# Ledger of designs, part 25: VHH binders against c3ng28

Target 1, 373 residues: c3ng28
Amino acid sequence: MLIIIRPSGEIALKSPRSRRNFEHTLANNIRSVIKEGKIWRSQGVLFLEVNDNNKNIEELSKVFGIASFSPVMSIKSYNNNLEDIINKAKEVFAEIVKGKIFSVRAKRIGSHNFTSLDVQRKVGEALYPFSRGVNLENPEVEVFIEIRNDVAYFYYKIIKGPRGLPVGVAGKTVVLFSGGIDSPVATWMMMKRGSIPVILNFNLGGSVHRKFVLEELSVLRKWSGGHKLKLFIVNGTDVLIKLSQIEKRNRVVMLKRVMYKVAERLCDKANAKSITTGESLSQVSSQTMTNLYVTEYGIKYPIFRPLIGFDKEEIVELARKIGTYEYSIKLPEYCAISTKARTSVELDEVLKDEENLNIDYEKVLENSEVIEI

## First folded at step 4 (VHH)

Design k60 (framework vhh_7mjh_2)
Fold by ESMFold2-Fast, scan of step 4:
Structure k60 (fold): chain B 373 residues (1-373), chain A 119 residues (1-119)
Amino acid sequence: as target 1 above (373 residues)
Amino acid sequence: EVQLVESGGGLVQPGGSLRLSCAASGFTVSSNYMSWVRQAPGKGLEWIGRIYTSGSTNYNPSLKSLVTISRDNSKNTLYLQMNSLRAEDTATYYCAREGRYLSDAFDIWGQGTTVTVSS
């Protein structure tokens, strides 16, 4: 089976050299996910030739950089004779349009003695007797004929891909991954923009917490374009013990500062240039503008918050689409950042607490469990 | 009145075993996550392990083979069993109740019981 793969529209807007590099990475990612067959570029699309199976369709639906793809039903070489295309269309599509309101869509690339409208009209006429009618705006089924030079491709499905950019083109980001609803969605959004996530998890909930974090990452691995996900698990309980030495109201912000500082060290180690979090503005008391300011104060890498302007309902909708929601909701409540935090902490007070705690962030990272998924 | 009282500390020879107890009053230990924490002289706090409401346990990896945490719901009491004690295990041992929320961390601490490992 042949599949036509259409790269994201934003790839087409790049410079010729950049576009080639992005398409090359996309092809490599597809090869990593679809380990059989062959892939090649042709006039703005990629062709993938594989054995016929539904698994390939599901896997392609999770490759960032793909706008859409279509399994090809039939191929017809012709000598610039439109009648050959019309006869083949009738043969291939008669049963597809049977008893349905349909439309014909034609696309043409190269030099021909006919237009796409000629193809649409004549194929439509040939198929009309088998159908229940034609409606160009709201058909029950669409049939497609894509003519590239002297070859016509016949298909009736356009399957939407996730769009975005190929994972790998935008570099690495360290994700502060709690395993709650938000951080998997933030990770997915960074992959959609072409970044390779390096996952940092502070384990506060023992083996149950670890289990569901791994389940969530297994889901996200399906969206990674074949790239392995590296997970660093820090024992968060040791940090919580140290936090018992400071004012209760400052503990959540201080825990976040520790997480950010360890993530900063991981950026150095992994050659990542940013830290990503699942924080949205004002969703919980620790995520007020003042507390975010205090939390990130003095961090040398940019902090990306893909969800900063998202409502809870928007995040849940994405989590369900991604497939992480069912695992996120099973995490114990105490593993989430508490609403008991002070809504406005004092920077000087927090910095003094930090100096007194004197946590060795590099040692915390060195003692992490490292898993490749 | 909500309180935790540790007992069972004392002098132990290297290689010996010891069981510490932590009696709770004013609340039910089985309804809370409970931890054991220690502090060696002149050093910071070190987390030993936790028992969940389910009765499952989680330990500091460096101590996992040497300690066991359990509880007796009828006595509302936590236990810490320690085996193969070494001089570096000399510390004050605390039991602590974990708060429901992260900001609460450990909201109730015991007074501590001292374990001294020496020949």
Scores: ipSAE 0.000, ipTM 0.301, lowest interface PAE 13.2, mean pLDDT 85

Design k61 (framework vhh_7mjh_2)
Fold by ESMFold2-Fast, scan of step 4:
Structure k61 (fold): chain B 373 residues (1-373), chain A 119 residues (1-119)
Amino acid sequence: as target 1 above (373 residues)
Amino acid sequence: EVQLVESGGGLVQPGGSLRLSCAASGFTVSSNYMSWVRQAPGKGLEWIGRIYKSGSTSYNPSLKSLVTISRDNSKNTLYLQMNSLRAEDTATYYCAREGTYLSDAFDIWGQGTTVTVSS
């Protein structure tokens, strides 16, 4: 089976060198996902050829960088003779258009003695007797002929891909991953922009929490373009013990500062240049503007919050689409050490508490469990 | 020396069957992607199908019902079985080794064997 893969539109708009590099990464990701097959670039598209029994084709719908793809039902080489294309189209599409209102879409690349409109008109005329009629605006079925130099490709399906950029082109980000509804969606959004996520989880909820985090990451692994996901699980017990020593209302913000500080060290270790969180503005008391300011104060890496402007309903819709929602709802959001977090903490108080706690963030990270998924 | 040698071509009547062979020397066919390609007189090259390193096959959809590609690893030889031959199947048939790179590159070609479908 031959498949025509069309890269995302924004890849097509890049300079020739950048476009080639992005398409190269996309092809490598596709090979990792498909496993057995041959892939090559040709005039703005990728061709993927696989054996007829390849069950990994549906996985193309989860490869970022793909705008759409089409399984090819027939191929015709010709010597610049439009009649060869018309006869082949009649042969392969007659049954597809039978009893239906149809349209013919033609695309042409290269030099020919005919136009795309010539192809559309003449193929339409040849197929008309088999059909119920032609309607260019609202057909029941569309048939496509894509002509590339001396080869014509015949197909009738255009399957939408997830778009975005190939995972790997934008560098690494450390994701503070709670396993709730939000952090898997934030991770997916960073992968959509081409980033490789390095997952940092603070386990405050024991083995059940660990189980569902791993299940969520298994789902996200299907969207990673074949890239393995590294997971660092921090045992949060020692941190929680230290946090019991400070004012209760400051504990949630302080826990988040610890998480950010450990993520900062992981950025150094993993060569990541940003920290990503699933935080949405004003969603909970610890995520007010003031508390986000206090939480990230002094962190040397950019903090990406893909969900900062999202409503809860929008996040849930994405979680369902991604496939993580069914696992996320089975986790407590995370083990909140206090439900009475202040909506506005004092920076100076938090910094003084932090100095007094004197947590060794590098040791916390070094004692993490490391899993590759 | 790396070589591919096709054989088995000849005159065949419409509706007939024919099996072509391609003997490889200097490399192992099971370690490479291998294709069959044909060229009718005065026409461009038409890809017929491929056999993967695993032994799985993929065909030009236009020809899938008419052809079968196989190999014998012990003889380091590819085969192309063709059935229900038509006059338009008249062509020179080539076996070719494919590169493992992103671009579609056939780096070794045989000399070709001619099939003529005529009464």
Scores: ipSAE 0.000, ipTM 0.168, lowest interface PAE 21.9, mean pLDDT 84

Design k62 (framework vhh_7mjh_2)
Fold by ESMFold2-Fast, scan of step 4:
Structure k62 (fold): chain B 373 residues (1-373), chain A 119 residues (1-119)
Amino acid sequence: as target 1 above (373 residues)
Amino acid sequence: EVQLVESGGGLVQPGGSLRLSCAASGFTVSSNYMSWVRQAPGKGLEWIGRIYTTGSTSYNPSLKSLVTISRDNSKNTLYLQMNSLRAEDTATYYCAREGHYLSDAFDIWGQGTTVTVSS
């Protein structure tokens, strides 16, 4: 089977060198996901030739960098003779339009002695006797003819891809991954922009927490463009014990500072240039503007918060579409720190607490469990 | 060391049959698309067919029904069975591994084995 793959519009607007690099990464990701087939570039699209129809269609729907794709029903080489195209369209589309209201969509690239409107009109005429009628605005079925120089491609499905950019083009980001509803969505959004996520999880809930984090990452792995996901699990118990030494109302912000500081060390080791979190503004008391300022104070890498402007309902909707929601809700309610954070902690106080705790962030990271998914 | 070694060529009478072998080392044949290609004296390369990772095959339409490509995964070896050979089938036969990227180009070639069809 031949599939026409249309890269995201953003890729087409890049410089020729950059566009080639993005298309190359996209092709490599498709090959990693599909594991068989030939892929090649042709005038703004990718062609993929494979043996297995159903599995390949499903897998392509989760490859970032793809705007849409179409399985090709038939191909016709011709001598710039419109009649050859009309006869082939009648042959391949008669059963597709049978008893239905239809429309013909034609696109052409290259120089021809006919227009796309000529194709649409004449193919429409040839198919009309098999159909229930024509309606250009609200057809029950659409049939497509894409003419590229001296080859015509016939298809009737345009399947939407996730768009975005190929995973791998934007470099690595360290994701602070709690396993709740938010962090998987933030991870997905960074993959959509072409980043390879390096996952950092502070385990505060034991083996059950670990189990559902792994389930969520298995779902996200399907969206990674074939890239393996590297997971670092930190035992959070030792951190919680140290946090018992400071004022309860400052503990949540301090725990987050520890998480950011360990993520900063992981950026150094993984050659990542940013930290990503699932935080949204004012969602909880620890995520006020002041507390986010205090939490990130002194961190040398940019902090990406893809969800900063999202409502909880918007995040839940995305989590359901991604497939992580069903696992996120099963994560145990671990209130590692039972007191609510202050909506406005004092920076100087937090920095003094941090200095007094004197946590060795390198050692915390060094003792992590490392898993590839 | 990644290598392909063809064998089984030789002299065969018109109408005869012949099976060529291609032994791979340094990689797994079943994990790659593999092709057979030939070159007759003084002519260009002609693609014969391929075997996919799934074990399915596709052939040059002009040669279909005259050739069969198969593999033995336990021996990491590719085969080309040829039937009803004609004088025009005289050529050097190559096995090749297909690339996994944007290019359809072959990234590993064997040294070739010569088949001569003559009375």
Scores: ipSAE 0.000, ipTM 0.094, lowest interface PAE 24.2, mean pLDDT 83

Design k63 (framework vhh_7mjh_2)
Fold by ESMFold2-Fast, scan of step 4:
Structure k63 (fold): chain B 373 residues (1-373), chain A 119 residues (1-119)
Amino acid sequence: as target 1 above (373 residues)
Amino acid sequence: EVQLVESGGGLVQPGGSLRLSCAASGFTVSSNYMSWVRQAPGKGLEWIGRIWTSGSTSYNPSLKSLVTISRDNSKNTLYLQMNSLRAEDTATYYCAREGTYLSDAFDIWGQGTTVTVSS
């Protein structure tokens, strides 16, 4: 079957050069996701020819950069003769409108001897005898005719896509990925804005935690626009051993500083220009304004916190929609990294502890397990 | 009183095997994360591995093929089995209780037991 794909409105508002680049990346991402298909650009939309199955529709629903898409029921070539379009519409849509209140929506691109309103009126007249009536504002079913030059496309579904920007257009970000509810949602939000996430996980929960992280990333991989996700797993216990040397009240913030410092080195290695976290303001004691200030002090890359202003309920709702929530709740709460921190730590104490610990962040990163998903 | 006591260290020939024990009192091993850590003469602490409350284990990748961590819940005791010992495995070996929260990482340590690998 043929599918009309409409890029996000934000892409259409870009400069001609940027729009071309974004549309090109979108087409490549779709090609990567829908391996058995043919895709081409035409006058502001993409056409995709694929097998007729629910999996292709589900996969397209997870490609950022798509505002909507429509499976095409039929195609009619014509020589500027509206009657050909009317006759084909009757053939294709008679059963669709049968016994229902309907409306006809027409769109025209190119030069024609008729208007979109002419198409809507004439097709409406032709279908009326099969229907229960016409209502332009509140129909039970809508039928669509999209005319592009000398070809008419007939469809009756408009399926919403996830919108956003194509993954790949915004560069790389290193995500501090805990495996909890928040970090998968933060990763999804960065992909929605076109970033390729590089995943950094400090394993504090052994093989069970590792399995959980991989399961969450397998879900996020469906949203990546065909881009592989690179995962760096650091053995967090080695860091915890070092942290036993400092005052307990400072340990959680110091662990986070170590995570940020290792992420900073990974940015250099992966050519990423930001660090992303799943932190929301005041969610837990380690995420107070003061502790976030202390945690990121001296880091050379911007810290993106897509969830900074989100309530826990909002994050859970997104995690359910994304599909990561099911996996996030399978691990025990005691494996969470954001527990028992002081609500306010002293910057000078933390910096002195950091200097005394003298952790080799590059070596910590070099000893990581690297997986491509 | 909460305490950990390691035992089983000593002199071993290269290529030999050794099992270390760690007896816990004042708390239940199966209810906590338990780690083995070693310190070679003149070097820093090196994490060996951990056993979780679930009984699952995780190991330092550089040591995974050489060591096995287990526990006996009825004896409230943690074990470290070491095989194919080399001179570089000479160290003081500690068992440690990990806190449930990161701020309480290693709240209880044993005194250590020394393993010397030499001819």
Scores: ipSAE 0.000, ipTM 0.107, lowest interface PAE 23.8, mean pLDDT 83

Design k64 (framework vhh_7mjh_2)
Fold by ESMFold2-Fast, scan of step 4:
Structure k64 (fold): chain B 373 residues (1-373), chain A 119 residues (1-119)
Amino acid sequence: as target 1 above (373 residues)
Amino acid sequence: EVQLVESGGGLVQPGGSLRLSCAASGFTVSSNYMSWVRQAPGKGLEWIGRIFTSGSTSYNPSLKSLVTISRDNSKNTLYLQMNSLRAEDTATYYCAREGRYLSDAFDIWGQGTTVTVSS
């Protein structure tokens, strides 16, 4: 079967060089996800020819960079004779419009002696006797004819893709991944913008926490455009033990600074140029403007917070749509406890505590478990 | 007065087993997250594992196959069962109460009990 794949509209807005690179990466990602078949570019779309396997269609729905795709029912070559297209449309669509209120949608690319409106009108007339009627605004079924130069493509399904940009075009980001509801959604949003996530997890809940983090990453792997996800698991409780040496009021912010500093070292090792977190502004006391300022002070990489302006309800809805929510809620009790921190810590006190603790962040990272999925 | 008192340490042969106890007074162990932590001579603190209020447990992956944490609510006592002990397990073992919030971390510690693994 032949499938027409339409890249995200944002890709069309790029410079010619960037557009070629984005389309090339998208085609490669599709090849990685759909391991069988042939893909090629043609005048603003991609064509994918595969064996008749309905499972491959579902996989395309999770490839960022795809706006929509359509399985082609029939193809007709013609010599500028609209009658050939009308006759083929009757043959292909008569049964599909039978007893239904329908509409014809036509798109034309190239030079022809007829317009898209001519196609819509004449095909509509030809199909009318088989149908229950025409309604351009609320039809029960839509049939599509896409004419590209001297070839007409007939289909009746437009399946929406996730849009965004192809994973790989925007470089790597290190994600501070707790396994809770927020961090998988933040990871998904960075993939949607074309970034390859490198996952850093501070394990506070042992084997059960590890299990559900892996389950969440298995879900996210389906959205990665065929790119493998690298996971670094640090024993987070060892860090908490060290934090017992400082004032209680500063411990949550200091834990976050340790996480950021280890992520910074991972950026160096993985050639990532940013750190991503699932933090939203004022969601919890540790995530006030002042505490975020103190947490990221002195970090050399940009901190991306895709969820910074999101409400908890918005994040939960996205987690459900992505498929990570069911695993996030099953984390160990430790990961579910409320974080209590001062809403405003003092930068100088935190920096003094950090100097006194003198944690070897590279060694913390070196003791991590590394998994590729 | 809130206190934790460890006991059960001593000399043990390599490959042997040992059970440590931690008696709590002034609070209820079943109402708190409780951890075991050790410190080998000249080394830093190493987390062993915890028991949640539900009774479920979580362990340091490096030690999971060697240790089991349990509690007896009627005695208000925490236990650490250790099997297949090696010389590297020689350390002072502490029980600790975890604070409800991350900012509290480990807020009450015992005095420790020493385990020496030697022939």
Scores: ipSAE 0.006, ipTM 0.435, lowest interface PAE 9.9, mean pLDDT 85

Design k65 (framework vhh_7mjh_2)
Fold by ESMFold2-Fast, scan of step 4:
Structure k65 (fold): chain B 373 residues (1-373), chain A 120 residues (1-120)
Amino acid sequence: as target 1 above (373 residues)
Amino acid sequence: EVQLVESGGGLVQPGGSLRLSCAASGFTVSSNYMSWVRQAPGKGLEWIGRIYTSGSTSYNPSLKSLVTISRDNSKNTLYLQMNSLRAEDTATYYCAREGRYLSGDAFDIWGQGTTVTVSS
């Protein structure tokens, strides 16, 4: 079958050169997800031709860069004769509109001796006897005719895609991934903007944390446009032992600084140009404005916080939509060394503690386990 | 009210053994990750190890051969068994309940500590 794939509006509005590049990446991602068939660009859309029995079509709903897609019921070549289109529409849509209130939507590209409104009127008139009536605003069924030069495409389904940009167009980001509710959503949001996430996990909770992190990444893999997800797992035991040597109230912020510093080294190694976190402003004591300032002080890469302005309920809604929520709630998040977090830590005190701990961040990263998902 | 009370400290001879207890009230030990931490005079805190809700344990590699952490769920009590004690083991020993990382206002509760002195 033939499928019309409509790229995100943001892609469609780009210059011809940029649009071609984004559409090329999108086509490659679709090939990686669908794994069969033929895909090509035509006048602002992508056509995908697959076997009629392809059950992977639903996976297009998880490919960033797609605004919508429509399986084509029928195709009619014509010689600028509207009557051919009307007769074909009657043939393919009569049963679909039977006993229902319907509307006809027409789109036209190229030069014709008729308008989109002419098509809607004439096809609507031809289908009316089979229907229960016409309502352009609130129909029970919509039928679509898309005319591109001398070919008419007939369909009645428009399936929404996730929009955004194709994964791969925006470079790499290192994600500080705890496996809680927030970090998978932040990862998803960066993929939606076309970034390839490189996942950095500090394992502070042993095999249980590892298991649920892997489960969440398997869900996110379905949204990656066919890109493999690279996971670096740091054994946090040595870091926890060192953190036990400092003021209890500073430990959570110091742990975060260690995570940021190791992520900074991973950016160098992976050729990433940013660090992404799932932090939301004032959600917990360690995420106050002051503590975020202290946490990122001296980091050379931009820190992206896609969730910084989100309420917890908004994050949960996205986690449910993405499919990570059910795994996130099973992850225990206990810190072995903290007594309490300060809502405002002192920068000078934290920097002094950092100097005294003298953690070798490159060695911490070097000892990580690397998995490709 | 939520409370941890350590006991069993005191003077012990080098090479000796000692068992510390930590009695919990106001919460259930088996439902939480529990840790032992020590602080030698004039030094920083040193993490000893933890016991998970499952009953599994994890230790500071430097101390693993010298200590064992256990619990008695019926007594709601955490234990630290120490063997082959040396002068450098002289410290105040604390038990602590681990708090939820990045998600709560209350991260931990700590006991008042119990002092262990290793000398002749």
Scores: ipSAE 0.000, ipTM 0.137, lowest interface PAE 20.4, mean pLDDT 83

Design k66 (framework vhh_7mjh_2)
Fold by ESMFold2-Fast, scan of step 4:
Structure k66 (fold): chain B 373 residues (1-373), chain A 120 residues (1-120)
Amino acid sequence: as target 1 above (373 residues)
Amino acid sequence: EVQLVESGGGLVQPGGSLRLSCAASGFTVSSNYMSWVRQAPGKGLEWIGRIYTSGSTSYNPSLKSLVTISRDNSKNTLYLQMNSLRAEDTATYYCARESGRYLSDAFDIWGQGTTVTVSS
């Protein structure tokens, strides 16, 4: 089977060199996901030739950088012979339009003795006797003919891809991954923009927490464009013991600063240029504007918060779509910090506490468990 | 136009005391976190301590019992009081303004430094 793959529109808007590089990365990601067949680039689209239609359709729907794709039949049309195209259209589409109101859409690239409107009109005329009628604006079925130089492609399905950019084009980001509902969605959003996530998890919940974090990452692996996911698990118990030495109201913000500082060290080690979190503004007391300011103060890498403007319902809806929600809800709630975070902590107080705690962030990271998924 | 100027350095005997001053111009010290940093000959920079906008202070644990940081808001000036000086305290002492950036390099304005020599 032959599949035509249309890259995201924003890839098409790039310079010729950048577009080629993005298309090349996309092709490599598709090869990593599909693992069979042949893929090649031709005038702004990719062609994939494979043996299993249903499996390939499912897999392609999770590859970022794809706007849409279509299984196609093709013929060579030598000497601009429109009659061959009309005859093949009748063969392929007569049963598809049978008893239905239809429309014909034609697209043409290259030099021909006919226009796309000529194709639409003549194929429409040829199919009309099999149909219940024509309606260009609201048809029950659409049939498509795409003519590229001396080859005509026939299809009646346009399957939407996830769009975005191919994973790998935007560099690495370290994701502070709690395993709750939010951090998997934030990870997915960064992959959608072409970033390779490096996962950092502070384990405060033992083996059960570890199990469901791994399940969530297995789901996200299906969206990674074939890229393996690296997971660093930090034992959070030692950090919590140190945090017992400071004022209770500052502990949640201080824990987050420790997480950010360890993520900063991981950026250096993994050659990542940003930290990503699943934080949403004002969702919980530790995520107020003031507390986010205090939490990230002094961090040398940009902090990406893809969910900053999202409501909880919007995040849940995405988590269900991605497939992580069913695992996220099975994580036990963590209660080791005994008091609610202040909605407004003082920067000078937090910095003083941080200096007094004198946590070796590099050692915390070096004692992590490393897993490849 | 934004400047920090240290003064008060010089030669002191072991066990002696010194008070260093840091006069700021072009900005208000009470509106910024301010630090003292030193560099001994042939060694790297060593952070001494900080004064916050609130007037609270924090110190390098290795130096906390030996130094006190204060300021006079009316004179827009920082001070570093040092007691029980030893030969190992011989260094150039700098005052520095802490940056409000989200960067690991937190100092955007430095003075030229004042030299303290502890010797008989």
Scores: ipSAE 0.000, ipTM 0.139, lowest interface PAE 20.5, mean pLDDT 83

Design k67 (framework vhh_7mjh_2)
Fold by ESMFold2-Fast, scan of step 4:
Structure k67 (fold): chain B 373 residues (1-373), chain A 120 residues (1-120)
Amino acid sequence: as target 1 above (373 residues)
Amino acid sequence: EVQLVESGGGLVQPGGSLRLSCAASGFTVSSNYMSWVRQAPGKGLEWIGRIYTSGSTSYNPSLKSLVTISRDNSKNTLYLQMNSLRAEDTATYYCAREGRYLGSDYFDYWGQGTTVTVSS
């Protein structure tokens, strides 16, 4: 079975060199996901040839960098003779359009003695007697003929991919991953932009929390373009014990500063150039404008917050689409990280507390459990 | 700006004849494939026929001998001649320019339509 894969429009708009590099990464990611058959680049698309097509269709729907893909029903070589294409289209599509309202779409690449409009008209005429009519507003079936040089490809499905950029082209980001609804969605959004996420989790809920974090990452692994996900699990209990030394009202922001500081160290170790969080503005008291300012003060890497402008309903919709929601809602909340937090913490007070706690962030990271998923 | 304006519809008795016109502006009809399409109230579209850039025509086989499509290049206008009209020919008739972008709709511009009612 042959599949035509169309890269995201953003890739198509890149310079020829950049486009080749992005298409090469996309092809490698597809190879990693599919694990069988042959894949090759040709004039702005990728062709994938496999023996079993049903599982591969589902897998391609989760590969970032793909705008759409089409399983090919038939292929016809011809000697620049439009009649060969029309006869083949009639043979292949007559049953597909039978008793249905249809439309013909044609695309041409290369030099020919006919236009794509010529193909569309003549094929439409040849198929019309078998059909119930032509409908622009709501055709029951669309049939497609894609002509590339001296080969015509016949298909009737265009399956939408997730778009975005191939995972691997944008470098690494360290994700502060709580396992709640938000952080998996933020991770997915960074993968959509071509970034490789390095996952940092502060375990505050023991083995049950760890289990659901791993299940969420197993879901995200399906979207990673075949890239393995590296997970660092920090024992958060040790950090909470140290935080008992400061005023209760400052503990939540201080815990977040510890998380950011450990993530900063992980950026150095993993050669990542940013920290990503699932924070949304004003969602909880610790995520007010002032508290976000205090939390990130002095961090040397940019902080990406893909969800900063999202409301909870929008995040839930994405989590359901991604497949992480069913696991996120089962995570027990053993530590109320946002409970009794100030909506406006004083920077100088927090910096003084941080100095007094004197936490060795490097040691916290060194004692993490490392898992590759 | 591209516009198509149909005219000539109205009430006609069974067995009668009617000529519909489609005035085009913003482009040249002879440079495009042009079609006539009809739609009965609340029903799907039915393709009637087309005229090619060459001036040759093709028609829906179920309407053979009932319709003729022509154009007047000097007036930039399409025509649809209909003969031996029957009650089932009652519909809104559209002229349409066939599209250049094959990933979009089959026709890229439509007129507002002209209604033909065949009744006694």
Scores: ipSAE 0.000, ipTM 0.083, lowest interface PAE 26.3, mean pLDDT 83

